# Designs tried in a protein design chat: VH-VL binders against q8vy09r84to250. Part 1

Every score and structure here is a prediction.

Target 1, 167 residues: q8vy09r84to250
Amino acid sequence: KKVLVPIGYGTEEIEAVVLVDVLRRAGADVTVASVEQKLEVEGSSGTRLLADVLISKCADQVYDLVALPGGMPGAVRLRDCEILEKIMKRQAEDKRLYGAISMAPAITLLPWGLLTRKRTTGHPAFFGKLPTFWAVKTNIQISGELTTSRGPGTSFQFALSLAEQLF
Unless a header shows other numbers, all headers, positions and changes below count from the first letter of the chain; antibody chains are not in Kabat numbers.
F stands for the ipSAE by ESMFold2-Fast; E and O both for that by ESMFold2, at different seeds; each is averaged over both directions (binder to target, target to binder). V2 = 0.75 x the mean of E and O + 0.25 x the DockQ between their complexes.
Where letters were taken out, [cut] stands.

## First folded at step 1 (VH-VL)

Design L02 (framework fv_lerdelimumab)
Fold by ESMFold2-Fast, scan of step 1:
Structure L02 (fold): chain C 167 residues (1-167), chain A 120 residues (1-120), chain B 109 residues (1-109)
Amino acid sequence: as target 1 above (167 residues)
Amino acid sequence: EVQLVESGGGVVQPGRSLRLSCAASGFTFSDYGMHWVRQAPGKGLEWVAVISYDGSNKYYADSVKGRFTISRDNSKNTLYLQMDSLRAEDTAVYYCAKDRGYSYGPFDYWGQGTLVTVSS
Amino acid sequence: SSELTQDPAVSVALGQTVRITCQGDSLRDYYASWYQQKPGQAPVLVIYGKNNRPSGIPDRFSGSSSGNTASLTITGAQAEDEADYYCNSRDSSGDHWVVFGGGTKLTVL
């Protein structure tokens, strides 16, 4: 099973590391891809994160799951990556799994139109950006192919839910 | 700048039909879901119907399902409610309401309403 | 199926704080939105998504939620706040999407 976890400047470290670690322990082939111009990026708390590849290497790859960490400005960096946007839209079109945690639902997925008619949770500070009828207060929300979660404190639940869906 | 103007209300006999219109301006109409909400005289608000931004999805309250049809014309910035087989309990002020966001959300703007009276 | 319950009336003295409450199963899953309606006028959205105010809504209006309950609080009520207040939420059970509370008539004394 192939999984993509994109990272950028300001990515939330706990969310990214927990996603990668839990999914690899479950037996997934996880690729960490930088949306920046280099493999090393600084996370939201100053931790240096090293990606496996640049996102440009992933443009034509098919993934069984794409999981987005949050963080600021990490979620904005992911949002502004055209290659990642195309990968995510293709994921949804093909009915393949995708997920987003913390800031990523409201900051990254919403502008791309990937929350339309999806029950969605996210970080409490940005919950108000989500439409009221589709926003839910759960720690984990599965809506078809999309799984969302609240933040660093729910990262293990989020990753475990994705592993369960993938296997 | 956002304006919603309802029209088409009036007095009709039970069993007849009536079509309401809502003319929208001040926003990109084709980007938003639209709702009809009604209020019987002296009573509370009752949600009636919703239509998605592109018109592909429609949902109705059980009380009107099979009798009312919501539609829109994005080229004319107009929302419609076709009301068939009208009953006395359909008597209400009918409001056109704009969805706040990209998906179905709260109603951020309302029209002034148009009164429909179903009586013999 | 889901329904939302509001007290039909509440009073508050000028300058004091009042809390209007909405209860229902759908509020476990979705935040309530709140609308103010004055006689002869269309409703106006005052709070959405737990505690967000649209532009133009005074900061004395705030929202909160816990479990199956949502509340609208007006801190330092003014005469112009006298109105009917409605909550609404999504119906968790299926294909009809919106449920309104019965409304609360606020009198500012």
Scores: ipSAE 0.006, ipTM 0.510, lowest interface PAE 13.8, mean pLDDT 87

Design L06 (framework fv_lerdelimumab)
Fold by ESMFold2-Fast, scan of step 1:
Structure L06 (fold): chain C 167 residues (1-167), chain A 121 residues (1-121), chain B 109 residues (1-109)
Amino acid sequence: as target 1 above (167 residues)
Amino acid sequence: EVQLVESGGGVVQPGRSLRLSCAASGFTFSSYWMHWVRQAPGKGLEWVAVISYDGSNKYYADSVKGRFTISRDNSKNTLYLQMDSLRAEDTAVYYCARGEYDFWSGYFDYWGQGTLVTVSS
Amino acid sequence: SSELTQDPAVSVALGQTVRITCQGDSLRSYYASWYQQKPGQAPVLVIYGKNNRPSGIPDRFSGSSSGNTASLTITGAQAEDEADYYCNSRDSSGNHDYVFGGGTKLTVL
């Protein structure tokens, strides 16, 4: 099972590291990819995160799951990555699993059109940005191939749910 | 053609209950979120409640929360509003409306003609 | 009270342009939808999203949005446009509260 976890400047550390740790412990082959020009990025709280590869090496790979951490400006950095946008749109089109936590649903997935008619949760501060009929105030929400969650405090629930869906 | 037909309105005393129905036709009912919106005589529109396509999610206006229950039967293409503990201020024409969703917005694209509920002694 | 504010009445001369406004903090986050209601009739959706018209709505109806304000514009008002107009949007707290403005009575002179 192949999993992609992209990171960028301002990625929320707890969300990223919990996601990687839980999925690897579950037996997934997790690739951490930087959307920046360097493998090392500074997270939202100043922690240095080291990716395995640059996102450019992932452009033609097929993943069983792509899971997006949040954070600011991390979610914006992921949104502005054209390679990641193509990967995510292909994921949805092929009906393969994808997930987003915290800022990522509202900031990253919504602009890409990947929340249309999907029940979605996200960070409380950005909940008001989600589509009105499909927004839900749950800690975790599964809507077909999309799983969303609220923030650092729900990171383990999010990662465990994805692991359960993957295996 | 899309049609929504409300029924069940009438005169009822305060504290009593009333159940409204909305019969839907001309579209795939099970694919839409459905709303109840009301309008007191000579007053403006007030949103009341919404139910998801499968009935798993329900949301209510604060003014009716705990007293009204929205439900649906997709096999009968029918939306319901169970109104308990009715008050004089619940007097209104009750409209059934079909929900649509767009980026950054939700809206009501088709409305029934409404059914009048009068709560009086 | 409503989170969306509309002027209660506005007048326009036949063939002229009128703008009806809706104001509230939720409009910073969500687009308004607009409904026309004639006496004794159900509301009819005339604009949704920023500026989308349902099939059958005349092109003289248009919408706009900026900051905390949404507007419905009728260019070349006709007699049949005389009605009450309501804006609708979601409450800014995200409680799934759909809030209507108080309505604007349009008189076509």
Scores: ipSAE 0.000, ipTM 0.498, lowest interface PAE 14.7, mean pLDDT 87

Design L07 (framework fv_lerdelimumab)
Fold by ESMFold2-Fast, scan of step 1:
Structure L07 (fold): chain C 167 residues (1-167), chain A 120 residues (1-120), chain B 109 residues (1-109)
Amino acid sequence: as target 1 above (167 residues)
Amino acid sequence: EVQLVESGGGVVQPGRSLRLSCAASGFTFSDYAMHWVRQAPGKGLEWVAVISYDGSNKYYADSVKGRFTISRDNSKNTLYLQMDSLRAEDTAVYYCAKDYYGSGSYPDYWGQGTLVTVSS
Amino acid sequence: SSELTQDPAVSVALGQTVRITCQGDSLRSYYASWYQQKPGQAPVLVIYGKNNRPSGIPDRFSGSSSGNTASLTITGAQAEDEADYYCNSRDTSGNHPWVFGGGTKLTVL
């Protein structure tokens, strides 16, 4: 089972690290990819995160799951990565699993048009940005191939839910 | 091909009622939220109301709340706007529009509109 | 409800680039959608979700967003682009009501 976890400047550390750790412990082959020009990125709280590869190495790969951490400006950095947008749109088109936590549903997935008729949760501060009839205030929301969650405090629940769906 | 055809417009006296209909085709009507948007002569667009895919949730612009009622009949692929207590300021072309996400986001496809004139 | 402000008119010479702007506090939280309306016709969605184009919309149309401002850019304007352009966004008040800008009349010379 192959999993992609993209990171960028301002990525939320707890969300990214918990995703990688839990999924690897579950037996997934997790690739951490930087959307920046360097493998090392600074997270939202100043922690240095080191990616395995640059996102350009992932453009032609097929993943069983792509899971997006949040954070600011991390969610914006992910949103503005054209390679990642293409990967995520292909993921949805092929009905393969994808997930997003915290800022990522509203800031990253919504602009890409990837919340169509999906029951979605996200960070409380950005909840009002989600589609009106499909926004839900749950800690974990599974809607078909999309799983969303609220923030650092729900990151373990989010990662465990994805692991359960993957295996 | 998405098609939306409004009907029911006309001239009506102030204080009276009028019911607009919108016949939808070319998409799975029951999967999409639907909007009503109006445009007064020579003026800009004003959002009026939205209804969820199953009819269970509705929202209205403050200017029409309490006077207008949005509804739908999914078995007939038809959207309705019941307009009560009409005022001169309600004079406008009324458009029905399909919601892009189907979940209350923004209109993507529009009908050609039906003119409602409120005058004595 | 939040207000979206647009300049009422703008002109561009055939083949040149024009930028139409929309300003409002709701744009800090929500992306703008852009609609083209020609006389006697229904509006047509040209940009949504910051910079996405619906099928059939020429690639000369693009969107951008910064702070409380959203912009529609038309590069290499054509005669058929002459129309009224409206921005639309969700309001942060009430139950996510929608608000349209006042519209910008584009004249292609």
Scores: ipSAE 0.006, ipTM 0.534, lowest interface PAE 9.6, mean pLDDT 88

Design L10 (framework fv_lerdelimumab)
Fold by ESMFold2-Fast, scan of step 1:
Structure L10 (fold): chain C 167 residues (1-167), chain A 123 residues (1-123), chain B 109 residues (1-109)
Amino acid sequence: as target 1 above (167 residues)
Amino acid sequence: EVQLVESGGGVVQPGRSLRLSCAASGFTFSSYGMHWVRQAPGKGLEWVAVISYDGSNKYYADSVKGRFTISRDNSKNTLYLQMDSLRAEDTAVYYCARDSEYYDILTGYFDYWGQGTLVTVSS
Amino acid sequence: SSELTQDPAVSVALGQTVRITCQGDSLRDYYASWYQQKPGQAPVLVIYGKNNRPSGIPDRFSGSSSGNTASLTITGAQAEDEADYYCNSRDSSGNHPVVFGGGTKLTVL
């Protein structure tokens, strides 16, 4: 099972590291890709995160799951990555699993149009920006191929839910 | 089996209040959003209000906003509609309905409905 | 602000095909669901999520959607299909999370 976890400057460390660790322990082949010009990026709390590849190496790859961490400005960096946007839209079109936690639903997925007809949750501070009438305040929300979650405090629950769906 | 049973309807004078109840059984009530939908005699369906699974989010039709209050008691598996300042145009059969979800498509549709309770507002 | 429009009445001969149409801007973003209502009874869900049938709904009922239009098709109409049919969808453009069409009365001749 192939998984993509993109990271950028200001990515939330707990969300990214938990996603990678839990999914690798479950037996997934996880690729960490930087949306920046370097493999090493500084997270939202100043921790250095090292990606496996630049996102440009992933443009033509097919993944069983793409999972987006949040953080600021990390969610904005992911939003502004055209290669990642194309990967995510293809993921949704092909009915393959994708997930987003914390700020990623409202900041990253919403502008790309990937929350239409989806029941979603997200970070409490950005819940009011979700356009959907069916926005929910659950810690984990599964809506078909999309799984969303609230923040660092729900990151293990989020990652475990994705692992369960993948296997 | 899923069942929704409305109660509390009746004849009431304009300007008065009435509270409707919907007793739910056969499913995990606390996991579902719930709606009230009404139908005036000989007219079509009109959406009235919705409440989220945990009661934290509520939305109302403009025609009832400020007069009606939706609430729920998950410990009793019961949905409520408090109707204040009733008007003749509120006369309708009031249905309790369960929100539904299908895989990756959320449509805000109603997979189960109660049989309805008639509210008549007249002098 | 977004309204769902249905013709108020339509007729079909026994055994023939009829198509009931629902139109509105919200259908560009959300699928329509369809309900059958007989006099004195609660509505019954017939089609949801574009073209899915609940358990117990006959194969002759189907749904379709394109642009701002959704349709309910009954192939080989039977006498018991005589009823009012309502479409509904989510409203993305205002304070009305759910919007219903005005309903179509189907008469089976």
Scores: ipSAE 0.005, ipTM 0.485, lowest interface PAE 14.5, mean pLDDT 85

Design L12 (framework fv_lerdelimumab)
Fold by ESMFold2-Fast, scan of step 1:
Structure L12 (fold): chain C 167 residues (1-167), chain A 118 residues (1-118), chain B 109 residues (1-109)
Amino acid sequence: as target 1 above (167 residues)
Amino acid sequence: EVQLVESGGGVVQPGRSLRLSCAASGFTFSSYAMHWVRQAPGKGLEWVAVISYDGSNEYYADSVKGRFTISRDNSKNTLYLQMDSLRAEDTAVYYCARVYSSGWYDYWGQGTLVTVSS
Amino acid sequence: SSELTQDPAVSVALGQTVRITCQGDSLRSYYASWYQQKPGQAPVLVIYGKNNRPSGIPDRFSGSSSGNTASLTITGAQAEDEADYYCNSRDSSGEHLVVFGGGTKLTVL
């Protein structure tokens, strides 16, 4: 099972690290890809995160799951990556699993049109941006191929839910 | 810079129809669910209807189900409320409102008065 | 079916603190937002998402919630705060409904 976890400047460290660690422990082949020009990026709390590859190496790869961490400005960096947007839209079109936690549902997925007819949750501070009658206050929300979650405090629940769906 | 401008209100006889419009500007209209909220003279606020950001889903207050239809045209940045089989109880100022999410209206229009009388 | 209940009227002396309350089962699951409405005007959002103030809203306005109750507090009430105040929230039964409280008329003495 192939999993993509993209990271950028300002990615939330707990969300990214928990996603990678839990999914690898579950047996997934996890690729961490930087959306920046460098493999090393600084997370939202100043921690240096090292990606396996640049996102450009992932443009033509098929993933069983793509999981987006949040953080600011990390969610914005992911949103502004054209390669990642294409990968995510292909994921949804093919009905393959994708997920987003914290800032990512409202900041990254919503502008790409990937929350259409999907029940979603997200970070409480950005919950108000989610589509009114599709927004749900839950720690984990599964809506078809999309799984969303609230923030660093729900990261383990989020990653475990994705692992369960993947296997 | 965000503006919502309602139009289409007026005096109408019971059983007739009216269509309200709300022209939106200053924001990406297609990214927001939109609501209609009304207020009868001297009374409180009453939620009427909601439409999702892409127009694929609508929901109505029980008092207007089967009579009112909410719709939108994202290419024109315009929200509509088609009101059929109007009753005296529908007399109210009708507000177009942008929702942050369920229950959080960050911008309201000026309102348009609908009076249903003989 | 869900309801939000507010007392119809409350009074406060100039410069004093007043608390306006909103009660209903939906508030156990969803935050309340608060709107100020002056005669002849559209409602204005003063608090959203538990205790956030939009730009331009004075810091004397604050929100709180506990159990099935949400409160709007005005610390050091001023004459211009005299208005009707409405709470609203999601319906506890679903993701498609919004409910408003009946409104509270605040008189600043």
Scores: ipSAE 0.006, ipTM 0.493, lowest interface PAE 12.9, mean pLDDT 86

Design L13 (framework fv_lerdelimumab)
Fold by ESMFold2-Fast, scan of step 1:
Structure L13 (fold): chain C 167 residues (1-167), chain A 121 residues (1-121), chain B 109 residues (1-109)
Amino acid sequence: as target 1 above (167 residues)
Amino acid sequence: EVQLVESGGGVVQPGRSLRLSCAASGFTFSSYGMHWVRQAPGKGLEWVAVISFDGSNKYYADSVKGRFTISRDNSKNTLYLQMDSLRAEDTAVYYCAKDQFEYSSSPFDYWGQGTLVTVSS
Amino acid sequence: SSELTQDPAVSVALGQTVRITCQGDSLRSYYASWYQQKPGQAPVLVIYGKNNRPSGIPDRFSGSSSGNTASLTITGAQAEDEADYYCNSYDSSGNHEWVFGGGTKLTVL
């Protein structure tokens, strides 16, 4: 099973690291891709995160799951990556699994139109940006191919849910 | 500048029909869900109906279900509410309201000024 | 079905803090939005989600949510804040409705 976890400047460290660690322990082939010009990315708390590849190497790859960490400005960096946007839209069109935690649902997925008819949760501070018709106050929300979650405190629940769905 | 302008209100007798229109401008109408909300004289707000950006999904308040039909014409940037079998209880100012986010129903960020419907005999 | 309950009236002295509350089962699942309505005018969105303000809404307006209760707080109320305030939430049960509270008339003394 192939999994993509993109990271960028200001990515939330706990969310990214927990996703990678839990999914790798579950047996997934996880690729960490930087949306920046370098493999080394400074997270939202100043931690240095080292990606496996640049996102440009992933443009034509098919993933069984793409999971987005949040953080600010990390979620904005992911949103502004055209390559990642195309990967995610293809993921949704092919009905392949994708997930987003914390800031990512409201900041990254919503602008791409990837929350349409999906029940969604996200970070409490940005929950109001989520569609009222589809927004829900759960720690983990599974809506078809999309799984969303609230933040660093729900990162393990989020990653474990994705692992369960993948295997 | 986002603008919503309702029209079609008036005085009608019970049992008759009336069609309301809402002309939208200043945003990509075809990307947003639209709502109808009403307010009886001296009373509070009551949600009436919603239609998705492409018209594929519609939901109605129980009080109007089976009598009212929401529709839209994205080529004309216009929202409609067809009101059949009108009752005295349907007397209200009818507002159209826009979803805040594209392709999703969300908090109503812009409202029209409303059009008054009076059902009397 | 879900309903949202608001106190019909509340008063606040100029410059003081007031809290308007909304209670209902749908608030356990969805955040409330808050609308201000002045006589003869269309409603205006003042808070959506937990505590987000649209552009043009003063920072004295804030929202909070806990359990089945949502609150709108106005810190340092001004005369222009005198209006009816409505909470609104989504009910995903049965009919898929947007439910409004009964409204709270705020008088600024």
Scores: ipSAE 0.020, ipTM 0.616, lowest interface PAE 8.0, mean pLDDT 89

Design P01 (framework fv_praluzatamab)
Fold by ESMFold2-Fast, scan of step 1:
Structure P01 (fold): chain C 167 residues (1-167), chain A 121 residues (1-121), chain B 112 residues (1-112)
Amino acid sequence: as target 1 above (167 residues)
Amino acid sequence: QITLKESGPTLVKPTQTLTLTCTFSGFSLSTSGVGVGWIRQPPGKALEWLANIYWDDDKHYSPSLKSRLTITKDTSKNQVVLTITNVDPVDTATYYCAHSYDSSGYYFDYWGQGTLVTVSS
Amino acid sequence: DIVMTQSPLSLPVTPGEPASISCRSSQSLLHSNGYNYLYWYLQKPGQSPQLLIYLGSNRASGVPDRFSGSGSGTDFTLKISRVEAEDVGVYYCMQALQTPYTFGQGTKLEIK
């Protein structure tokens, strides 16, 4: 099972690290990809994160799951990555699993049009940005191929839910 | 080429249950973002949306008619079924089913030919 | 529910002349993803509706260049640069920002 976890400047450390750790422990082949110009990325709290590859290396790869961490400005960095946007739109089109936690649903997926008709949770501070009739206040929300979650405090639940869906 | 076709009775009596089937080709209702909706048009009047069903079995109904409507899908048969209970003469209309693809922002981009249902004693 | 109001309801036009139809919504159709969830349909006599414009301003496949959609938020316009006989029918706007999806009353375009 192949999994992509993209990171960028300002990515939320707990969300990224928990995703990678839990999915690797479950037996997934996790690729951490930087959307920046270098492999080393500073997270939202100043932690230095080292990616496995640059996102350009992933453009033509097929993943069983793509899981987006949040954080600010990390979610914005992911949003502005054209390569990642293409990967995510193809993921949705092919009915393959994708997920987003915390700020990523509202800041990253919503502008790409990937939340339409999806029951979605996310960071409480950004609920106002989500489509009203589709926004739910749950720790984990599975809507077809999309799984969303609230924030660092729900990171383990989010990662475990994705692992259960993948295996 | 996407095509849809409605089928069902052309005449039903008041208080009966009306069941309409939409059979389609050229797309799968297992594709993420795809949906099928039902829209009706009473003779000489405007279009009225009734219900939608999506690839993940998510269902939406017109609030004014919700208690009378049931929408279901059979993905393997390429069919969507709409059931309307306790019909009365105001339910006389041409009923259409139509395709949507949320991921690309397409709503009701392809329509069936419509089926006229008359509710009369 | 979002209410859609069209004007005019009856539109007699001379062939070759331009035509314009207005559609107003009771609340903004601009989604936070940057798109206006406003759609235009044409129903020719005896036929099913056909999609003309999606997401406010995009022409659907096979729709002639003479059709264009514009506007944002609550005020939208469908323009036909030069009306042809085949354009006769009832034009509907629709919002798909939220359920229930709602249509305008329709604008009947007739050749005078």
Scores: ipSAE 0.006, ipTM 0.510, lowest interface PAE 12.1, mean pLDDT 89

Design P02 (framework fv_praluzatamab)
Fold by ESMFold2-Fast, scan of step 1:
Structure P02 (fold): chain C 167 residues (1-167), chain A 120 residues (1-120), chain B 112 residues (1-112)
Amino acid sequence: as target 1 above (167 residues)
Amino acid sequence: QITLKESGPTLVKPTQTLTLTCTFSGFSLSTYGVGVGWIRQPPGKALEWLANIYWNDDKHYSPSLKSRLTITKDTSKNQVVLTITNVDPVDTATYYCAHRDYGDYEFDYWGQGTLVTVSS
Amino acid sequence: DIVMTQSPLSLPVTPGEPASISCRSSQSLLHSNGYNYLYWYLQKPGQSPQLLIYLGSNRASGVPDRFSGSGSGTDFTLKISRVEAEDVGVYYCMQALQTPWTFGQGTKLEIK
């Protein structure tokens, strides 16, 4: 099972690290890809994160799951990555699994049009940014191929839910 | 596939209460983000929104008509009911019910409409 | 209430030519989430309205790619790149940013 976890400047460390660790322990082949110019990325709290590859190496690859961490400006960096946007839109069109936690649903997925017809949750501070409808305030929300979650405190539940869906 | 159909009287007298039923298939009104709205169109005139009801039983009404409107749902029967009290000839219109899904898709599927004439 | 104003109200078009319809709102329809809550509908003669464009610029399922929506804030355009006979009808814009949801007065597209 192949999994992509993209990271960028300002990615939330707990969310990214928990995703990678839990999914690898579950037996997934996890690729960590930088959307920046270099493999080394500074997270939202200043922690140095090292990616396996640059996102350009992932452009033509098919993943069983793409899981987006949040953080600021990490979610914005992911949003502005054209290669990642194309990968995510392909995931949705092909009905392959994708997920987003914390700021990623509202900041990254919503502008790409990937929350349409999807029950969603996200970071409480950005809940009001979600489409004008009744968003769910659950820790984990599964809506078809999309799984969303609230923040660092729900990272473990989020990663476990994705692992369960993948296997 | 999503389908909706309006039913009710075709002729009502001024001051009476008009009750219209929307019966639908292809979706459930217990599904998160889903709702049903009512829109009317007087002969030869523009569309006018009346009311929405949502999966969580939240309701929105046109402010100018709010005192006369009641919208309810019966999720088990796949029905939404609109009631308009104290009708007068200006309420003569084709009444539509329509599906919505989140705030992203407003009125993406419509019923065939039912013409209601208010006259003595 | 947000007032929606369409122009032109009557639009005669030669088949195969482009057509453009304007919709203006009295207040910005741009929500803090980044979306414009503007919708375009087509009502063919004797039929119910059908959704063409949602959230300003997104084409609804089954709608031909000759239809496009553009604009942001208070100024929106529906464009048909090459009008066909089946495109005849009344086009409506609608805002769903705040209650009451309001429609424009409609634009009647006719083949000349």
Scores: ipSAE 0.000, ipTM 0.497, lowest interface PAE 12.0, mean pLDDT 89

